VH-VL binders against p38822r5to271. Designs and how they scored, part 32

Target 1, 267 residues: p38822r5to271
Amino acid sequence: LSIGNEIKDSFKETHKWVQNNLKWLKDIEQFYRERAKLEKDYSERLSRLSAEYFNKKSSTSVPISVGDTPTTTPGSIEAAGVVAWNEILSQTDMISKDHDQLSTDFENHVANQLSGLFTKLDMTLSKINGFNNDMVNKKDNIYHELEKAKKDYDEACSTMEMARNRYTKASNDRNKKKLDEKEMEMNKCKNEYLIKINQANRTKDKYYFQDVPEVLDLLQDVNEAKTLFLNDLWLKAASVENDLGANVSKRLQAANSVVKQNKPSLN
Short names: E, the ipSAE of ESMFold2; O, the ipSAE of OpenDDE; V2, 0.75 times the mean of E and O plus 0.25 times the DockQ between their complexes.

## First folded at step 11 (VH-VL; framework fv_rovalpituzumab)

Design u1 (at its last look DockQ between E and O 0.37; V2 from the best seeds 0.00; counts 0 for: pae E 7.7 > 2, SAP .507 > .496)
Fold by ESMFold2, look of step 11:
Structure u1 (fold): chain C 267 residues (1-267), chain A 127 residues (1-127), chain B 107 residues (1-107)
Amino acid sequence: as target 1 above (267 residues)
Amino acid sequence: QVQLVQSGAEVKKPGASVKVSCKASGYTFTNYVMNWVRQAPGQGLEWMGWINTYTGNPTYADDFKGRVTMTTDTSTSTAYMELRSLRSDDTAVYYCARDSYFGGSYKLPNYHGMDVWGQGTLVTVSS
Amino acid sequence: EIVMTQSPATLSVSPGERATLSCKASQSVSSNVVWYQQKPGQAPRLLIYGASTRATGIPARFSGSGSGTEFTLTISSLQSEDFAVYYCQQYGYWPYTFGQGTKLEIK
């Protein structure tokens, strides 16, 4: 029935379950590193786009004409409409920096911390496994010593019976001395065997009553710690993305206020 | 006695690879995490990564990802660190170091530092 | 990453006197700091972990203190063997980082 083997299989299954949950942290880490790369690439492309159009000369003129021949005065149109356009480009460049900040925040505050969480929990899981192996090995060694003590006792009993049979056949002093010697050896082996039985019983009680529940509780504690810290990191991820949204809203409000001042009479 | 014995000094050209070995004795190899730390001449310590010797799972510092491979051979109680595409600024002493015994807390990791270090392996990269 | 800044870079102290070495983290690492000693040509030696707990076999003259961002290694009654380079390391945030070292030299 091997109760010890059922518990060993339960540890193995629980350990694998915890391991799989820890491996999931690596997938989540990779997701945020890829999000950071996307945000960085977007930031760089948006910044280059803003710079390109900021440096682009106006090739258009809006004719100001009444009567026969249209004329153009680019300076007058640039005074109002160009100010609004330059503000739109400036705020677009600031938005590109907001995305650069989000990229940095995902790396530093989410992905790197997920890597650290995995490292801490993986190390803890390894030490829990080491503790489990030590207690299983200690239990197995005590049972091995018990079996050796039983074998030694059985052998001493057999040797004593041989000496008893010789004394029964020839009841001389030499055979009596030999019987007494073998009986002493048997009693020594018996005492050692009784000591090992006591040790094995105490070890069995500690293993099943104390050690096994402790290691299973430790495995559950690792999974609970993973969940609590992961939730904190997900909340941080949402927080840094919300900060981006707030900053972008402020950029757009600033641009809108300048655009609203671009009235037709100023062009 | 607990000890870590590393392979001997190496001289390499830029672009080559080096593989440093670290043989553990006096303790159960798979019960302790193995770290790798380097130190350039006259400089401070730089953590490169570690390997879980029970699972074989490595974790690398970002500066070394893509160039480093950490492995173990549990049958010989030996950890390995291979650094590829060597540059002259990779000239350093490379240490293996195990974490200290984590006997106090199994519920939440509390790192106790690196309590046993190898003697170091000098890797010189020059053209 | 967390920058660990040690000061001073070099500290000159006479034997038998007290040395105080400082380590500052760029953000709070709670008590997650380790101190190492390194003599020339040797591997580092673990002194203190958890900011204040002496490792096994470390003499009582070594003590650590601090939490958050400020950490101190104090060596009372310096011995000749204590003149070495000392490193702090944080393990509160990934990746683990070392300070640049403080050289403790005889005055």
Scores: ipSAE 0.021, ipTM 0.531, lowest interface PAE 7.7, mean pLDDT 84
Fold by OpenDDE, look of step 11:
Structure u1 (fold): chain C 267 residues (1-267), chain A 127 residues (1-127), chain B 107 residues (1-107)
Amino acid sequence: as target 1 above (267 residues)
Amino acid sequence: QVQLVQSGAEVKKPGASVKVSCKASGYTFTNYVMNWVRQAPGQGLEWMGWINTYTGNPTYADDFKGRVTMTTDTSTSTAYMELRSLRSDDTAVYYCARDSYFGGSYKLPNYHGMDVWGQGTLVTVSS
Amino acid sequence: EIVMTQSPATLSVSPGERATLSCKASQSVSSNVVWYQQKPGQAPRLLIYGASTRATGIPARFSGSGSGTEFTLTISSLQSEDFAVYYCQQYGYWPYTFGQGTKLEIK
């Protein structure tokens, strides 16, 4: 759908529509700020949780079994379990940091960029509206001049008729001269009126057939720009979250590698 | 000619406020974003914020939020920046600068930098 | 925020010689970089935008290049009036951030 192909006199409505659509960017911004907050909270809570259990681990005693020539003791096995648990907790703490990074990424790479985008497009929209207003004003001004010219012409006609009547009643040189003067003035006003008519028509045509379509195209451009930039930011948002996923996967793999070394048997 | 003329130097006490003016001429005031940038002595440039001169909506840098107010008077084509709760480290030259977001007539604007600057206003904060 | 790092902090060059100033972004900003010139006691002046486009009235001896994270301002033949501080600014990410500046001084 091309905004430029819409009704030529529908600028106001189209502008309003685009304006409202831009406000949507603010909502999206807020959404990602809230997500950032959630990630931050989760990070902090997870960090505290991991720390808590690290402390608990420190209080756990591992029994040592003494036997005849044992290669591996039950105590050793239990120790291996503790090592695995320690790794899990350590990686959990790192995961908490990864979430903190995501929070930051949402703020810096998404929300702040949305804010900037809004400002840019909002200003652009304002400028477009300003241009339209200027064009409207120019059009209105010429119409006012036209009205004035019409009035002047009408008055000149009236005055000419009065002079004609006087001459009819008293055909003398004085009245003839006056009639000629008023006729000349009338013709002058007529010509001015005709000029203003032409000017008004040209201005009108330019406004509706050139200016308005151009302004509507600008609105279209703003809307398209919004869409393009927004898409990029959505992709960025997904990217940073995917990074979190990748990091989390890495952390879990590290933990798993240690867990796999925690053998259930004494061998 | 296009120009920005700022108000004169100010000397303030800590805790006071300062309001700097920036009068624009030679162009349509409401067609350009107005920025405020400051520069401490011997330091670099620091962006404070900008204001949409058409709508009057400001955006402030995080470091100045709550302490700065930007306004405009379209009738006089003047932008104002008020900084409150002044501290010694606020001593700087403050600039207004027009933002060239509009690349030309009837084209989608791109940022082309701040192309017109005021002469700067020195604000000194001292006890 | 994006960190713009300019180098060197000070560059000493003789009149008539070529000067090369560097600006590095902490992450890619595409070609969204502007350069400013600031002489002592004066407001900054816009030199380059879009990494490589000269602003109106800027002499041809000034040129900008680069994309992504590496940007360069080049003055092909230094004139006496070119000795100043130069700042880069990125506008690929909000907020738009400045470099710390490079002082170009006469050798």
Scores: ipSAE 0.360, ipTM 0.730, lowest interface PAE 1.2, mean pLDDT 90
ESMFold2 (binder alone), look of step 11: mean pLDDT 90; pTM 0.920

Design u2 (at its last look DockQ between E and O 0.54; V2 from the best seeds 0.00; counts 0 for: SAP .522 > .496)
Fold by OpenDDE, look of step 11:
Structure u2 (fold): chain C 267 residues (1-267), chain A 127 residues (1-127), chain B 107 residues (1-107)
Amino acid sequence: as target 1 above (267 residues)
Amino acid sequence: QVQLVQSGAEVKKPGASVKVSCKASGYTFTNYAMNWVRQAPGQGLEWMGWINTYTGYPTYADDFKGRVTMTTDTSTSTAYMELRSLRSDDTAVYYCARDSYFGGSYKLPNYHGMDVWGQGTLVTVSS
Amino acid sequence: EIVMTQSPATLSVSPGERATLSCKASQSVSSNVVWYQQKPGQAPRLLIYGASTRATGIPARFSGSGSGTEFTLTISSLQSEDFAVYYCQQYGYWPYTFGQGTKLEIK
């Protein structure tokens, strides 16, 4: 996006656009909060399931066969199977905790940060908008002063003409003096009006050629910042989920190592 | 001169509410966020939240969500903080503080800092 | 949330000496650290923002440094008015959190 180099008087539209984009951050926040809830729920359910089957297993009797040679017995093999199952359940419970951690990570490292990002950018956007309003107000004030100066000049012209007509009808020293006074006043008002015209023109030029481009650039900065921070948070989200994957893999490997020791035949 | 003037000390019963005011002067009120920070006796500073004075949008710390309401009146350049369901552990000095937000700059990055503070309002919650 | 740990809890230093206060973040906060000074019975005062920038009106003897997780406030030559409690705050991670404070007292 090249916001600052396009239409000079496009602040309102650009501001609205940026504002809407910030709102999008809230949607993304909500998404990750919902994901966190799912992970939490899964964690809890998985934990309960593991516990249930662990208890179920404990109630199962394993036959022990004592033969003449106290080596490996069928009972021992069965016991090995139980050991493997215990490990699987234990690791499953650990996996449930890993999911709980992911839930927390989504909340703390992603969703909350999105919320914070929104708040910061919203404040920045407000400041920019405030700045623009100040510039607009300054411009408008100068225009009002210009209008006043114009009015004063017009009135001075009118009064001067009246004095002229009076002098024309009665050419005396008194009327001449009045005419001169009114002419002087008219010229004074004229000069003031000219000054205000110049001031208004300068203010207008500054607003459209300097101020507006500047605020548009600021809006662009906000938008770019949003993108950069959002990207970082997306990467963080992926990172914490990858961590879960790694942990899960680790747990499964631990279980597998025990399972591999569960021999199908007697040694 | 830039200053924040807060309302006077309050004594409240448990379960009651308190509303503290913070009147700003000497600057454009809507150009700076307003923070609320409290400090229990002999304890450190605790951030409660802040409010966008331009939009009126508040953000609260998690510990205070549901119990705190921050508002502003732009016409009087005044910020308000209401804390409900007061408990004894809410006894503290409550401060409003303007956030400089990069020393008044409109550009990023946004360096925060509470550069102007009210004098504080002691809120005592006792039965 | 990020935990800001200040150390030491109390620092005793003589006037004219150098004081070094530490603030450690549990995670990286880049340069988003602010330092405040609070005297008894007064509101805090902003000293440093952006980890190393002095606020307006703050004497040159105050300096901030650090990035990431370790931050330091240094007072090069302590004046009598510098004995106070100092707080750090991070703004790099939501929510923004304070340190527990360091009390700088006269030795």
Scores: ipSAE 0.488, ipTM 0.792, lowest interface PAE 1.0, mean pLDDT 90
Fold by ESMFold2, look of step 11:
Order: C-alpha cells, then structure tokens, then sequence
Structure u2 (fold): chain C 267 residues (1-267), chain A 127 residues (1-127), chain B 107 residues (1-107)
C-alpha cells in the first residue's frame, strides 16, 4: 500500500481509538452514578433501621402506674447498657448520613465531572474531525483542478493536431491561421497544466508530511487530556471514599468510648 | 457578521411544550457547541444545557433532564430547544449562546466564554 | 454545583468614577471565570474570560482579577453606557454556573 493510504488509514484508526476511549468515559460515569445510588439506598435503609430499633427501645419503656392511668417514670430506663445501645443507634444514624455524603460526592465531584469531560472532549474531537475533512477537501479540490487542466490540455493537443493535418493536406492561409490559433491555445493549456502539476505536488507534500501528522498529534493530545483528567477523577473518587472511612472510624470510636464505660466491675 | 437569530415570543398554557429556534450565520455552525440559557423575569441566568453541533449529542442540566430536548439541523445551521410540560415558573427569556471551548489538551486548554448570544425568546406560561 | 455569589446586589456610582464588583465561588475554580454585561432588554455580552483577559472589542476600562474563590470586575472611569447588570460565570467545574448578578446604576 502507498504511504498516502497508510496515513489515511492511520487517521481513521486513531480517531476511532480516541472516540472509543471517550465513549468509555460514559461507562465510567455510569458506574459512579450507580455507586452513588447504592450509597444513597444504603444510607436510607440504614437510617430506617436505626429509627426502627430506636422505636423498639421507645416502645419497650416500662410504664409504672399509681392508679388506673399508667405513668412512665424517668428511672425506668436508667441502665448503663441502654445508654450504650442508644449511643450505638445514634452513631449508626450518623454513619448513614456519612454514606449519604459519599453518594453526593460521587455524583457531584466524580460522575458530573466525567460527564463534563466527555462533553468537552467530544466537541474537541468533532472539531479535529471537521478540520481533517477540510484538509482532505482542499487537497481533493487541487487534484480536481489538475485533472481538469490535463483534460483541457489533451483536448487542445487533439484540436491542434487536427488543424495541423488539415494544413498539411491543404496549405492555404485559412488553414495556417487556424493551426496558429490552435497551437496558441495548446501552449496556454500546457502552461496551465504545468502550473497545476507544481501546485498539486506542493499540496501533496504539505498534506502528507505536515497536515496529517499535525492532525494525528491533535488526536493524541485529546487522549492525553482524557487520561490526565480521568486519573485526577479516579484519585478524587478514592479521596472521597477515604473520607467516608475516616468519618466512620470516628463514629465507631465515639460509640466504643460509651461502651467501655459499661464495665461489669467497680472495684 | 457572526449572528444568532432566535424565533419569536411564545405564549403557552401550563402542560404545553415550546420549541425555540436559533439560526446561526457568519461562522461554521458545527465548529462551536451551542448553549441554552434562560432568565426568569427580574432574575439571573440559568444554564440549561449544551449541544455538540457536529454530532448532535446534547448534555442537559440536571434540573431540565426529562423535560428538555436539544437538537440541531446542520443543513440550515439551526439549533433547537424544546421544553415540555411547561409550568408557570418556566416563564423566562430563553437564549442560545455559542460556546467557545477549544479542546482539550492538558497543555492548551482554552475557553473564551459564551462569545455570541441570540437576542432571546420570551416564553410566557399562564392560565 | 459551584455556587457563584456576587456582591453587592446593587451598586450606585456616578459617571467618571470607579466601580468594583465582586464574585465569590463556593470552592476554588482556579482562574476559570467569565464576566458578562447585560443591558436592559438585551442579551448578555462577553467582557472578560480567564478571570482577567478582556474579550475582543472590550474597552480598556474593564479589567478583571482574582483566582481561586474570589474574583473582581473593575470598571474605571465609568461611562453612561456601562450602567447595566453584570454576571460572573465559572467554568472550572461542570456544569457551568452563573452568579445572580450585580446591578450597576447611576447614582
């Protein structure tokens, strides 16, 4: 295959590769939106679970009555184990809110930014594709002009040869004048054809050795930008999840402190 | 020379749809994304979305997903925004605005703002 | 989303004087801020991008500054044509968001 065909195939293949890598961003975005939904659902279900068991604690209050109307006294629920349980329920509810925050962070700082990255780089890729099409069209127009100039020259040569044959068969002034006119037309077409050959050769060199490599470099730049920004977003995703872990650890330490005060020995 | 010309004012009932057109001239339509921005009476600007005019691929603001459709017709250099299920708080002036985002290299990012705006289309939603 | 908060809401200034308009982002947007001018009954007009770069055709009396979370539009030697509403917009995070506007009016 010619160098020209290999270069044209290289743009097509490179563009497809970049386009597929950009489309992959939509899959990654969807993953984090689904992670956000999972974290939101977990948060809501954990909050309901905490509330349910708080209501069981509230429902199991022991009423004390001094008549027909039962009355609950403050002393009925003073056990240290109940205090520890209440703290576990409270910290569990706070953990549910930590997961709600992770859901929000995944959506706003990861998924939405992946959507923006795709949107902007897809437009950039579209501009590069449009530029490549314009370059190809300009080259094709120059070659079209060359083919027209060649056709015009070939026709002028044929017409001049017919006029020459007529003059050699009948060497009168009318036939000589016509031969001279057709020779002038042929020489004009020849000069135009030579100009178009030189123009086409310069256009060929510029296209294959400057324009195509430049467009391929632009495609590489898009993929490098995608990679850099995607890596930053993956690091951000890890960061917000690490923040969750740190917050959960602090919640559990708070609960543990209260549980440790529920000691069986007093000596 | 560079110009965005929008369709005329609309009066709609709640529950109806409206489709605003934005005709571009003086530049290559498919080289620039198109934003849609609205402004309620006496209020600020609200971004509604963006459309890639080369591919026709839209990206919508969350508040408008499910109710908005953005399209283009490259043969007429025209962008469209359709807002469905209208309610009274959709009363606003709707603008198209050319986006100047230049891609996309980490070495050469460039954005010069929304550099060309349409004249705006007043959409009034009332009973 | 990034909230852009403009202050003051209204600024009354005499012609020939200097106006200073503020815009604060809810988190850092680096220098990724645009300023627009909107006159009554007109579409917004681009003034400044990249926090500090004047758009083509914008008079030198308009200048922008700031980075991170705080941004300023300054108009020196106010002209009668400068009395309008001014909006900031961030593009450092997706999606784009606008400030609520500062109305600049004749004192």
Amino acid sequence: as target 1 above (267 residues)
Amino acid sequence: QVQLVQSGAEVKKPGASVKVSCKASGYTFTNYAMNWVRQAPGQGLEWMGWINTYTGYPTYADDFKGRVTMTTDTSTSTAYMELRSLRSDDTAVYYCARDSYFGGSYKLPNYHGMDVWGQGTLVTVSS
Amino acid sequence: EIVMTQSPATLSVSPGERATLSCKASQSVSSNVVWYQQKPGQAPRLLIYGASTRATGIPARFSGSGSGTEFTLTISSLQSEDFAVYYCQQYGYWPYTFGQGTKLEIK
Scores: ipSAE 0.637, ipTM 0.852, lowest interface PAE 1.6, mean pLDDT 87
ESMFold2 (binder alone), look of step 11: mean pLDDT 90; pTM 0.924

Design u3 (at its last look DockQ between E and O 0.57; V2 from the best seeds 0.00; counts 0 for: pae O 4.6 > 2)
Fold by ESMFold2, look of step 11:
Structure u3 (fold): chain C 267 residues (1-267), chain A 127 residues (1-127), chain B 107 residues (1-107)
Amino acid sequence: as target 1 above (267 residues)
Amino acid sequence: QVQLVQSGAEVKKPGASVKVSCKASGYTFTNYAMNWVRQAPGQGLEWMGWINTYTGNPTYADDFKGRVTMTTDTSTSTAYMELRSLRSDDTAVYYCARDSYFGGSYKLPNYHGMDVWGQGTLVTVSS
Amino acid sequence: EIVMTQSPATLSVSPGERATLSCKASQSVSSNVVWYQQKPGQAPRLLIYGASTRATGIPARFSGSGSGTEFTLTISSLQSEDFAVYYCQQYDYWPYTFGQGTKLEIK
């Protein structure tokens, strides 16, 4: 295959590859928006569950009465096990809020930033496509001008040969004048054709050895920018989820501390 | 001479829609994205969204998703913004503004602000 | 999204004096801040981008500074045409957001 066909296929394939990588950002964005929705739904359902079981305990609470005189009676009606259960419910509600925060963080710090990245790089890719189209059009125009100049020269050569044949058959002054006229016209077309050959050669060299490599480098720059920013966003996604894990761990440690104080001899 | 010329003022009833035009001249329309920004009377500026003028792909601010449609006509170098289901608090001046993001750098985005603004279109939504 | 808070809401200054306008971001926006000027009945005009770089055709009396969360616009010798509303805008974090504006009034 010719160099020209290899370069045409290379741009088309590279552009498709870059475009698919940019479109992939929309899929990743949607994934994190769906993750945010899941975390929000979980947060709301967990909070309702905690409230339901807290209200059951609150509904069954018995007012403390010491009788007619304010005398403290040994032994509390509220067992240490109920204190531990209250702490578990409280920490579960705090965990629900941690998941609400993760939902917000995924949306604001990941999904929205993926939308912005796609939007900006999509515009950059559009400008690169416009530049490539302009380069191709300039090259094609010069080649069309060359073909026209060649056609004009070929026609002038044919007309001159007709005039030469007439002068050969009838060597008079009128036929000689026509031959000289057509020779001059042919020489003018020849010079224009040679000018267009030189222009086409300069255009060919610039297009294949300067312009095409520049366009391909610009496409690679878009992909490199996409990769760098996407990696940063994936690291941010991991960071906000790690923050959730750290908060949940601390809440469970708080609940465990209360459970460990629930001695059998106190119940 | 780079300029953006917008359509004239409009008066609308609640529930109607409005479509504002923005005609660009003096530059290559498809080389720059177009922003839409609004300003309620006596209030600040609010970004509504962006459209890629080469592809026609819009990106909307969250507050306007579902009610706004941004389009372009590259043959006339014109951007359009349509806002539907108008409410009284949509009364504002609506601006188009050329975005200067040039893109393509893996190290640094090339953003020089919204460098060319239309004259603004007053949309009044009343009883 | 990033909240851009401008202060003061109104600044009264005499012609020929220096004005300093502040803009604070709710989180770091690096140096990715733009300043606009808006006169009554007119569209905003780009003044400063990248926190400190003057846009084409902006007089030298306008200067910007700052990074991270705090930014300033300084007008070193106020002219009669400088009394207007000024807005900051960040472009570091999507989506773009504007400050609420500072009105610069003649004292």
Scores: ipSAE 0.507, ipTM 0.785, lowest interface PAE 2.2, mean pLDDT 86
Fold by OpenDDE, look of step 11:
Structure u3 (fold): chain C 267 residues (1-267), chain A 127 residues (1-127), chain B 107 residues (1-107)
Amino acid sequence: as target 1 above (267 residues)
Amino acid sequence: QVQLVQSGAEVKKPGASVKVSCKASGYTFTNYAMNWVRQAPGQGLEWMGWINTYTGNPTYADDFKGRVTMTTDTSTSTAYMELRSLRSDDTAVYYCARDSYFGGSYKLPNYHGMDVWGQGTLVTVSS
Amino acid sequence: EIVMTQSPATLSVSPGERATLSCKASQSVSSNVVWYQQKPGQAPRLLIYGASTRATGIPARFSGSGSGTEFTLTISSLQSEDFAVYYCQQYDYWPYTFGQGTKLEIK
């Protein structure tokens, strides 16, 4: 997105757009919190399941065969099978813990970070909006001053005309003096009015050609920052899940190594 | 001068609530987030949360969620922190501290720490 | 959350000497570390931000360095007013976390 120098008075719309995008961060946060819950639930259920079958196994009796000259007995083979099963259950329990870790990782390294990101950017956005408001207020204030100056000038003109009329009706030194005074005041007000006109024009130009573009650039910066940080968090989310995959693979390999030792035939 | 002035010491019973105030002066109140940090006797600093003074939106530390409420009154430039269901281990000095996100500009800032602190409010929870 | 570990817990140094305080993060926090000074009965005071930038009004004898997981606060020549507790804080990960503090005392 390029939102910088397109429309001079587009701050409001752009601000709203950025604000909505920040809200999107909350949705993403919630998504990963929900994922964390699922992982936690799965972890707990898997752990309970493993425990259940450990208990079940412990209650199972393995027959022991005693031969005349036994080197390897069927019972030994069965025992090997039990050993393999124990390993599988043990590793399954470890896998449950790995899922628990993923749950924690989603919460701490993704969801909480999204929350923090939202807060930071929201504060920044608020400050930008405040800045814009300050500029708007400054502009409005000078316009009010301009209006006042105009009014004063108009009044001075009116009073000058009255003095002129009075002098026309009675041409004496007193009326002449009054006319001169009112003319001077009129000119003073005129000058002030002209100064305010120039000031207002400069302020207006600054607002639209400098201030507004600047705040729009700031909004762009917020949006870009959001994107960059969000990308990092998405990558982090993938990373922690990949770690789970790696751990699971490791657990399964450990189990497999024991299973492979469970020979189907006697030595 | 920029300063934060907090309300006076409080003594509370377990299960009660306390509300600490923090009045800001010398700067635009809504341009800076307000943090709350506490310190138990002889212990380190613990961040409780912060509030966006412009929008009024608070963010709380996980340990305090459900028990703490942060609010602001922009008309008086005052921040408030209410802690409920007080326990003995809540005995601490509570600080408000201005967040320094901006170095005087409105550009996208980095965090620059908490640069202005209140004098602290001692809250004692005892039966 | 990220754990910030400060060392030593207590550092005894003579006035005029150099003091070096360490702060270690449980994982990389880039350069997003601040240092605070706290004297007895007072609120903390901001010293350093961005790991190495002095806050306004902080004397030049205070300096911060480090990145990643290792950070250091150095006071080149200790003054009497420098004996206090110092805290580091990371702000790379939410929530922001403090170290447990280092007490700098007079030898």
Scores: ipSAE 0.042, ipTM 0.569, lowest interface PAE 4.6, mean pLDDT 88
ESMFold2 (binder alone), look of step 11: mean pLDDT 90; pTM 0.922

